# VHH binders against Mitotic checkpoint protein BUB3.3 (BUB3.3), part 33

Target 1, 314 residues: Mitotic checkpoint protein BUB3.3 (BUB3.3), of Arabidopsis thaliana (Mouse-ear cress) (f4i241)
Amino acid sequence: MSGDRLEFENPIEDAVSRLRFSPQSNNLLVASWDSYLRLYDVESSSLSLELNSQAALLDCCFENESTSFTSGSDGFIRRYDLNAGTVDTIGRHDDISTSIVYSYEKGEVISTGFDEKIKFWDTRQRESLVFSTDAGGAVGCVTVSGNNLVVCVDASMHIYDLRNLDEAFQSYASQVEVPIRCITSVPYSRGYAVGSVDGRVAVDFPNTSCSSEIKYSFRCHPKSRNGRLDGVCINAIEFSPCGSGTFVTGDNEGYVISWNAKSRRRLNELPRYSNSIASLAFDHTGELLAIASSHTYQDAKEKEEAPQVFIHRL
Key: E = the ipSAE of ESMFold2; O = the ipSAE of OpenDDE; V2 = 0.75 times the mean of E and O plus 0.25 times the DockQ between their complexes.

## First folded at step 17 (VHH; framework vhh_7nfr_2)

Design S11Y (from R1 with R107Y Y110H; at its last look DockQ between E and O 0.41; V2 from the best seeds 0.00; counts 0 for: pae O 3.5 > 2, grease 25.3 > 24.2, SAP .703 > .668)
Fold by OpenDDE, look of step 17:
Structure S11Y (fold): chain B 314 residues (1-314), chain A 121 residues (1-121)
Amino acid sequence: as target 1 above (314 residues)
Amino acid sequence: QVQLQESGGGLVQPGGSLRLSCAASGFTFSSYAMSWVRQAPGEGREWVSSISWSGKTTFYADSVKGRFTIARDNVKNTLYLLMDSLKSDDTAVYYCAKHKYGIPWAYFDHWGQGTQVTVSS
């Protein structure tokens, strides 16, 4: 297996749900279903923090080097002081909270859940919940870029302007006709890339003024290749922050593949990991790729083994 | 101490209906996802259905989809399983299970004693 496996003194006892690198350092957040948020210093190869959150953590994000947030299976949004090693409850969804992102433009945490709500949290305010709106369905995944929040519901995409949250200013069906599993923003553009449950990647450029930004979709694994007759769920899709146009996909069969977004060509394929790829994350330089090989509870073929996290140097 | 007590099992004919109940105590019931799991004679435990802490989200095994309905009353600290169109293959001991981490497909940390469901002509 390519990359260095992270060693944890206390093993992760359930699936990894999300990996996130800090914006300025090589600190890596590891959110897992075993209710722990872990902060790992990749430079020193050491676990710097481990905090119990009492519920399965389904997503996490950084505000900055000292503050992180999680979404929990119990619906709670939690704030972490990474320096003090403390956890505070910010608020709650009326069902499982499945996604959480931080808007640097607004200075707010945005979360979604099975309650079909999009909630906006400002920890600077006395009351953290500053806004709540209906997503119109069960939210599968979300991403934020600049002033735009993209919310995926099934095979549809809803784009919100964070400056005007009355309603989504744009709603459309994705190029994929199946549910979207993951989404990421295209760096230095207004584009988005999504991974589907049947193994497709679609790149969209909503409201683009640039004629060179063409929408397209492709299958990560053609049916004829490697005997794959059926599409495999793309669980993770991430762009390198270096502006190279490179993005990586992780699927339910344990494959990590890099792609050139412009040429739509496969660049590299890592050796197959033992379990599904649950999450991918680039460091802020794009030189490191964190890979979570973990059960995702989506396929019976997945192994119920302890998850493994790898750091791959690109 | 966490306690789970199942009831409502019995003998029914194919095509019949049953309602199972699970009385929960010793923990904050409304904070945890709950599941039903069954075990047929000579077989391993099979997951049947899960429900989120709020009751808004439910999950079902393919074998029971469209026939079984999981529900909960957080005021009464009770989990329910409505079973319709019962088949012989549904014969099993049905267990109520508490989720450890509050997610429908997470590990279970507590189980009831089970209630016997027998579907026979």
Scores: ipSAE 0.026, ipTM 0.483, lowest interface PAE 3.5, mean pLDDT 91
Fold by ESMFold2, look of step 17:
Structure S11Y (fold): chain B 314 residues (1-314), chain A 121 residues (1-121)
Amino acid sequence: as target 1 above (314 residues)
Amino acid sequence: QVQLQESGGGLVQPGGSLRLSCAASGFTFSSYAMSWVRQAPGEGREWVSSISWSGKTTFYADSVKGRFTIARDNVKNTLYLLMDSLKSDDTAVYYCAKHKYGIPWAYFDHWGQGTQVTVSS
């Protein structure tokens, strides 16, 4: 397996749902179904914080170096004070909350879930919930970039303009035509990359007027399994922040593959990890890639062993 | 201590309808996703349908999509499966299953005893 394995004082006891680097440092959030949010300082190789919640955590995000949030299986949105080491609830979805992101453009937390809602939270106000709108279905994954919020429902991207939230969302049918499992924003354009449950990747450019922004898709498979008949779920897709066009995919068979979106070629394939790749995250410089090797409950044959988190240096 | 008790199975003709119930006790029903799973004679278990803990989101196997409806009543702690347009290949024992968490794709940790559904051949 590639990379330095992180050590945890209390082992992670169930699936890792999301890894996130701080946008300003190499602090790493690790959200787990074991109900803990963990903060790890990658530079000092030490666990900074470990805070228990009351539910399986499904996603996390930083607001800043002092504040983070999680979404969970009980629908609660929890706020973590990373300096004080405390957690409190700021609100709730009416079913599981599957995704949570922070919009620096609006200064708001955005959460989504199986209650078919998108909820906006501003903890600077006495009442944190400031807006709620219809997602158009049960939300599977989300990305935010600038003034654009993209919410994935089945094979569709529902696109919201954060400046005009009272307007109906724009629906864009994904090229993969099967449920979208993960989505990320292209850092150098107005494009999006999605990974599907059947092993496809698509790069889409909704509403583009630029002729060089041409959508495409491909089947994402490791070299050792080129030509196989069934696809493997793409659980994670992330762009390097450096603008080179490098992105990585992680699949449910433990493969991490890097690609270049501009040249449309495979760059590298890491040695297979022992469990599914549940999450990937680049640090803010693009020098580090965090990798969660963890069951995802998407295949009954997955191993229910302690998840591992690795830091791969690029 | 967790108890799941299915009922409502029986003999039906092709094209007929049937409503299964699963009474739940020993846990906070409204906190957990639930599923129906079936097993035909000589076959392995086949997932049929799942429902989120609020009941808002439902999932169906392709083989039953459009014909079966999963529902729950969190006040009465009961899971339902309404089966329409039944076919002979729907013949199976139907099990009520509880997910480990409130997450509808988590593993099952408890199963009911099952109720037999037979569609005449």
Scores: ipSAE 0.636, ipTM 0.853, lowest interface PAE 1.6, mean pLDDT 89
ESMFold2 (binder alone), look of step 17: mean pLDDT 88; pTM 0.898

Design S52T (from R1 with S52T; at its last look DockQ between E and O 0.84; V2 from the best seeds 0.79)
Fold by OpenDDE, look of step 17:
Structure S52T (fold): chain B 314 residues (1-314), chain A 121 residues (1-121)
Amino acid sequence: as target 1 above (314 residues)
Amino acid sequence: QVQLQESGGGLVQPGGSLRLSCAASGFTFSSYAMSWVRQAPGEGREWVSSITWSGKTTFYADSVKGRFTIARDNVKNTLYLLMDSLKSDDTAVYYCAKHKYGIPWARFDYWGQGTQVTVSS
């Protein structure tokens, strides 16, 4: 297997839901269904923190090097002091909370859930919940870039201006005709890339003024290649932060593939991992790629084995 | 100890209706997604419907969409399946199942004994 496998004193007992690198260091958050948020120092190859959250964690994000947030199966949004090793409840959705991101522009945490709500949290305020709006459907995935929040519902994309949250200022059908599974922002642009449940990647540039930013879509694995007759779900899509235009995809068959966003060509394919790729994360330099090989409970072909996290040096 | 007990099964004619109940105990019912799964004679288990812990979100197999309604009463620790417009193909043992971690797409960690539903003219 490509990369160094992370060693945990206490093994992850169930699915990894999200990997996130810190914005300034090589600290890696590992959120998992076994109710633990783990902070791993990749530089020292050591687990620095493990905190029980009492619920399955479905997503996580950094605010900074000392603070992180999670969304839980119990609907709770939790704040973590990574230095003190403490956990506090910020608020709750009325159903499963599935996504969480941090807006550096607003200084707020944004979460979504099965309650079809987009909630905005400001921990600086006495009342953490500062705004709540209806997403108009079950939110599949979200991303935030600058002042734009993109919320994916089924095969549709809704873009919110964080400066005016009355309603989405733009709503449109994705290039993919099937549900979007993952989304990421394109660095140094106003573009977004999505992965679909049938193995497609679509890149969109809503509100682009640049003629060179053309939307496109492609299949990660052509039907004729490697005996794949059916599309495979893309679970993760991430851009390298270095501005190279490189992004990586992870799918239910355990493949991690890098792509050039401009040429739309495959750059590299890592050796197949034993389980589905549940999550991918670049460090802040783009030199490291964290890979979660984990059951996602979406495909019967997935292995019921302990998840593994790898660090791949690019 | 976790216990799930189904009831409400029986013999009905095609086009008829049944209401299944599942009494849950031994765990915090209101914290877990629940499902109905059925097994017809000679066939494997088939997922029928799921409901999140809040009861606000429901999922259905295509074969039962528009005919079946899953519901829950968290005060009574009871899961329900309202079955309308029953067909012969709905004949099966119906099981109540608890999802691990409260996630509706997670594996089942507990099952009831099942209740027989027979649709026949």
Scores: ipSAE 0.892, ipTM 0.949, lowest interface PAE 0.5, mean pLDDT 94
Fold by ESMFold2, look of step 17:
Structure S52T (fold): chain B 314 residues (1-314), chain A 121 residues (1-121)
Amino acid sequence: as target 1 above (314 residues)
Amino acid sequence: QVQLQESGGGLVQPGGSLRLSCAASGFTFSSYAMSWVRQAPGEGREWVSSITWSGKTTFYADSVKGRFTIARDNVKNTLYLLMDSLKSDDTAVYYCAKHKYGIPWARFDYWGQGTQVTVSS
């Protein structure tokens, strides 16, 4: 349980699905199954707003300091005006929408879901939906960095170049060989890292001139279980934004572990959190790590107590 | 208030087929994921199959994959389980269950009374 616990006047009533820091400030979005999107100012230790969306929220992202988006269990993609404190619907998937990210390169929102679609939204346009393509299966998670979009379908990664969206995606098997639970982009690279349902991590830098020589996988476990033990789902994986090669993993048993991607070494292991690690987020400087200790509905023995969010200084 | 009423169970020979139905009322059926769960005598409940709120994505336990098909009709507010190639191990009470959300891994919040399926030589 490391870090300062955030205090909420109105407690979070169901699972936290995603934490995200603003790329420009230490404003933190908290998306929850209780249907609220919350914006927390970490510097002043205060809740700035909470906005109801009428569905379990599964993911969120910032466009900028004034605008954010969510994806939800009802498939709706919602836009939030963080200054006016309002929410509206910009479109919908035909089933659960599992992930949403913002592409700063294109100025577009990208959403995915169990309708097997990837949808692109540009709210600067008269009609927000500007492109839709098949993902080849139900999408579980996504990441975007620069012009590189990676969507995960079971154990496969479907890779898109945002400059050439008319081309069909290229499908690659992950090195973990089992369903992918989480993915993140390597800073300043076309590379990515994934965490699996059975506790493995794979780091993969496809044919990028700067990173083409790094590709490996390992079993990610707490120090007490080094050796022969069943893997635990890796729910979250995030790289530090500072380019050092440091990344963190969060598992379904409450362990947060930091690693060095080049040396493959464990750098630090935080004291165990009381519940699953549902989400991790670095602030834009890499000096703060937000940690959601929350049930994820993946284990029947999870504690379904009120979720907690911690800020850990690095 | 919320009501789930299963039907279509019965006695069948091994290799036979049955179609179970679950009539739903008292809630907006098309907003929620649904599941079938079964219980053999003296045993715990065993998850069988789940379906998303739209019906586009389905999930099956390994023991029934390839033999059972889950479906829903959001106009008729009815959940189905088509059971083919039945085996004696499929003998159980089959329950229709509603998830709290449109997400099939969320908690169950309501159950039906069940319908008996018996596979006997």
Scores: ipSAE 0.662, ipTM 0.849, lowest interface PAE 1.4, mean pLDDT 88
ESMFold2 (binder alone), look of step 17: mean pLDDT 89; pTM 0.901

Design S53T (from R1 with S54T; at its last look DockQ between E and O 0.74; V2 from the best seeds 0.00; counts 0 for: pae E 2.6 > 2)
Fold by OpenDDE, look of step 17:
Structure S53T (fold): chain B 314 residues (1-314), chain A 121 residues (1-121)
Amino acid sequence: as target 1 above (314 residues)
Amino acid sequence: QVQLQESGGGLVQPGGSLRLSCAASGFTFSSYAMSWVRQAPGEGREWVSSISWTGKTTFYADSVKGRFTIARDNVKNTLYLLMDSLKSDDTAVYYCAKHKYGIPWARFDYWGQGTQVTVSS
């Protein structure tokens, strides 16, 4: 398998849900269902922090090098002081909280859950919850870029302006006719890329003024024609931050594939991992790609093995 | 010790209705998603329905959508399955199952003994 496998003194006992690199260092957050948030220093190849969160963690994000947040199966949003090694509860959803992102523009944490709510948290405020709105359905995935928050519900995309959260200023059906599993923003543009449950990638530019930004979609595994009637779920999609236009996809069959967003061509395919790709993350330079090979509990073909995290140098 | 005990099964005619119950004990029921799974004779286990720990979110297999309703009473520590418009194909042993970590798509860590549902004319 390509890449260096991370070694954990205490093995991850269940699914990895999210990998996130810090914005300025090679620290990697690993959120997992075993209730632990782990901070791994990739440079020193050492685990720097492991904190028990008492619930399965479904997502995580950085605010900065010292602060991170998680969404939990118990609905709680938690804040982590990565230096002090402490965990505090910020608030709660009325059901499972499934997604969490940090808006640098607003300085707020944004979370979503099965309660169909989008909640905005400002830890600078006495009352952390500063706003809550209805997503109009079960949120599958979210991403934030600049002042835009994109919320995916089934096969639909809803775009919110963080400056005016009364309602989504744009709602439309994705190019994919099936539920969206993952979403990411296209760097240096107002575009978004989504991965679908049937193995498609769609790139959209909802507010583009540039004629060169054309919407398109493609299937990640064309070979699925040879007997794979059913597309393979794309669990992760991430753009390299370097502006190269390269993005990577991870699927339920354990494939990590890099693509050129402009040419829409496959660039590289890594050797197949033993389990599904649950999460992908680029470091801030785009030189490192973290890969979580883990059961996602979505496909019966997935192995019930301990998850593995790899660092691949590009 | 975690215990799940199903009840309410029986013999019904096609088009009939049944209400299954699952009494839960030995864990914080209100913190865990729950599911119903059924197994027909000679067949594998089939997922039927799931419900989040709050009871606000429900999931159904296509085969039972519009006919079955999953519900829960967290005060009574009881899971329910309301089955309407029953068909012969619904004949199975119905199991109550607890999800690990309270996640409705996670694996099951505990099962009940099951209750027999037979739909026959």
Scores: ipSAE 0.770, ipTM 0.887, lowest interface PAE 0.6, mean pLDDT 93
Fold by ESMFold2, look of step 17:
Structure S53T (fold): chain B 314 residues (1-314), chain A 121 residues (1-121)
Amino acid sequence: as target 1 above (314 residues)
Amino acid sequence: QVQLQESGGGLVQPGGSLRLSCAASGFTFSSYAMSWVRQAPGEGREWVSSISWTGKTTFYADSVKGRFTIARDNVKNTLYLLMDSLKSDDTAVYYCAKHKYGIPWARFDYWGQGTQVTVSS
């Protein structure tokens, strides 16, 4: 296992769903099914706070250094004051809320879920819910980049233009042809990378006019499985923020692999982690990679042991 | 105080149909994902189907896809399984199960006593 393991005085008691670094610092959010949102200061190697939401947390995001949000199993969208150490509910989906992201372009929180809705929240207003639209199905994951919002429904990417939400979304069939498990935006591009439940990665460029942006897909395997026709779920995919074209994948068998998107070559494979890779996050410089080794309830062979979080220096 | 009471099992010929019901009480039914699980004679329990708390998202084991339909009525606090094109391999005790966090892929924390389904010519 690579990297320095984070130590928690109160161990994480159930699955880690999402790791997020602050876009401005090395503060790390850890969202867990144990109902706690944790903020960890990687520079000082210490836990800054631990806030109970009373539901399994499925995703989290920063607005800024003082404010974050979660989505959870009870559909509630919660706001966290990271300075005061308080939690407020700002609204709810009518089913599980699976994803939450912050749009810096709109200054709004965007959440999605199994109620087939995309909800937009502006906490600067008296009523936080400012818009709701149809996702076209139960949403499993989401990404936002500039004015593009992509929500994943089964094997499809549903693409919204945030400048014109009154129009129907564009449906784009993913090259993986099976349910999409994770999605991330390609830096400095309108491209997206997706990981599938059957171990495939696709890099797609919907609506590109750039001739050098050519879509591709591949089977994402560790060395011992190279060339196999099937694989294990790709739970996480993230690009380095520095524009190098480096991205990392994490699978349900504990492998973290880095790739070069241009050359399409494997760059490095970390020693296998003891449990599934549930989440990956780069810090804002691309020098640190946070890795959650945690069960995901996807495979009966997973150990339901206390999750571990590691910081790997690149 | 969670209670799950299955009903609707019985004897049916191959190719026939049955509708199972599960009456739920002791928890906020409309806030939890639910599943059907079955156990054939001499075997362990096998997951059959799951449904999200609103009923909008459903999941099926490969062995039952296209033949079984899961549904729920959140007003009556009842879970259903419509079983069509039944085969002898579907013979089992069928259990209604509640997911721990209301998440349809989480572990089960409560089961009913089950209802017997027998498919025989």
Scores: ipSAE 0.377, ipTM 0.688, lowest interface PAE 2.6, mean pLDDT 88
ESMFold2 (binder alone), look of step 17: mean pLDDT 88; pTM 0.887

Design S58K (from R1 with S30D T58K; at its last look DockQ between E and O 0.72; V2 from the best seeds 0.79)
Fold by OpenDDE, look of step 17:
Structure S58K (fold): chain B 314 residues (1-314), chain A 121 residues (1-121)
Amino acid sequence: as target 1 above (314 residues)
Amino acid sequence: QVQLQESGGGLVQPGGSLRLSCAASGFTFDSYAMSWVRQAPGEGREWVSSISWSGKTKFYADSVKGRFTIARDNVKNTLYLLMDSLKSDDTAVYYCAKHKYGIPWARFDYWGQGTQVTVSS
């Protein structure tokens, strides 16, 4: 297996749901179903913080080096003071909260859940909940870039302008035509890349005036079994922040593949990991890639083994 | 100690209806997704339906979709399965199961003893 495996004094007892690097350092957040949010200093190769959140964590994000947020299975949105080692509840969904992102433009936390709500939180306000709207369905994944929030519902994409949240200003069917599992923004553009349950990647530029920004889709693993293209679910898709146009995908078979978004070519394939790739994250320089090899409970072929987190130097 | 106790099973004719109940105790019921799983004679366990902790989100197997309704009463700590238009193929022991961590796609950490449902003319 390529990369250095992170060592935890207390092993992660269940699935890793999300990896996130801090925006300025090599601190890595590890959210997992065992109810712990872990902060790992990749530079010193040490666990700096481990906080119990009482519920399974399904997503996490940084506000800054000292503050992070999580979405929990119990519907709660939690704020973490990473310096003080404290956890506070800022609000709750009426069902499982599944996604959380931070908008730097608005200075707000955005969360979604099974209650089909998009909630906006401002921790600077006395009442943290500043806005709530209906997503129109079960939200699969979300991403925020600048003033645009993209919400994926099944095989559809809904784009919101954070300056006007009355309704999505654009809604359309994704190129993949199957449920979207993951989404990321394309750096230095207004584009988005999605991974589908059947192993497709689609790159889209919904508001582009640039002729060079062409929409396209492809299959990551064209493996035909029995004459049928059996797609493997893509669980994670992330762009390198360096602007190279490189992005990586992680799938249920344990493959991490890098791609060039411009040439649409496969660049590299890492050795297969023992379990599904549950999450991927680049550090702020793009030099490090964090990889979570973990059961996702989506495929019966997944192994019931302790999750592993790797740091790969690119 | 976590306890799950199913009830409501019995003999019913094809096209008939049954209501299963599962009484839960020993844990915070309103924080956990719950499921019904059935096992027919000589067959493996088959997932039937799941419900989130709030009761707002429900999942069904294709084999029971449109016929079965899962529900819960968090005040009574009770899970329900309303079964309509029953078929012979629905004959099985029905189990109530608790999801680990309250996630409806997670593994089950506790099971009831089951209740027998027999659909026969």
Scores: ipSAE 0.880, ipTM 0.943, lowest interface PAE 0.5, mean pLDDT 94
Fold by ESMFold2, look of step 17:
Structure S58K (fold): chain B 314 residues (1-314), chain A 121 residues (1-121)
Amino acid sequence: as target 1 above (314 residues)
Amino acid sequence: QVQLQESGGGLVQPGGSLRLSCAASGFTFDSYAMSWVRQAPGEGREWVSSISWSGKTKFYADSVKGRFTIARDNVKNTLYLLMDSLKSDDTAVYYCAKHKYGIPWARFDYWGQGTQVTVSS
């Protein structure tokens, strides 16, 4: 296992669904099915707070150093005051809310769920819910970059222009042709990288006019297990913020592999973790990688072990 | 305290139809995802279908897709499985299962006693 294991005073008691670093510091959010949102200060190696939401948390995001949000199994969208240590609700989906992101361009929270809605929340307004639109299906994962929002429904990417939400979304069929499990935006282009349930990674450039931006895909196999394995779900994919083209994948067999999207090459493979990789996050500098080794309940053969979170220095 | 009681099983000819019901009590039914799981003689349990807590989102195993329909009635606290175009391979005990959370891929924490479905000539 690679990296420094984080210690939690109260152990994480069920799946870790999402890790997020602050865009301004090395504060780390940890969202868990045990209903707690945890804030960990990586620099001091200490837990700053734990806040109970009374529902399994599926995703989280920072607005800033003082405010974060979660989406949960009960559909509620919750806001956390990280200084006061308090939680309140700002709204609800009519089914599971699977993803939540913050758009710094719009200053709005964007949530998605199994009610097939995308909801936009602006806590600066009297009524927090400011817009709702059809996702075209049950949303599995999302990414936002600039004025583009992409939500994934099965094997399709549904692309929205945040400047013109009255228009129908663009449906883009994924190269992987099977359900998309995770998506991230390419930080130096209008591209996207997706990981599939069957172990494929695709890098796509929808609506590109640049001839050098050529889409590609590959099956993600760990080097240490020979290339003759059945593909396993890619649970997490994340780009380094440094613009080098480095990204990492985490799979259901505990492998974390780094790749370069520009050269299309495998860079490094970390020693296997004891459980599935449920989430990955780079800190804002790209020097630290947070890694959640946790069951995801997508495979009957997953290990029933306590979740662990590691910090790996790059 | 959680109780799940399946009904509607029986003997049916190939190509026939059957509707299974699962009466739920002892918990807030409309807060939890629900599933059907089946077990053929001598086999392990096989997931069949899941439904989100509002009923809006449904999932099916490839072996039953297009033939089976999962549904729920959150007023009557009842889960359903409508089975069409039945084949001999569908012969199994069918279980109603409750997910631990409102998440349709989370582990099951309660099971019903099962209802037998037999498809034969």
Scores: ipSAE 0.734, ipTM 0.884, lowest interface PAE 1.0, mean pLDDT 89
ESMFold2 (binder alone), look of step 17: mean pLDDT 87; pTM 0.881

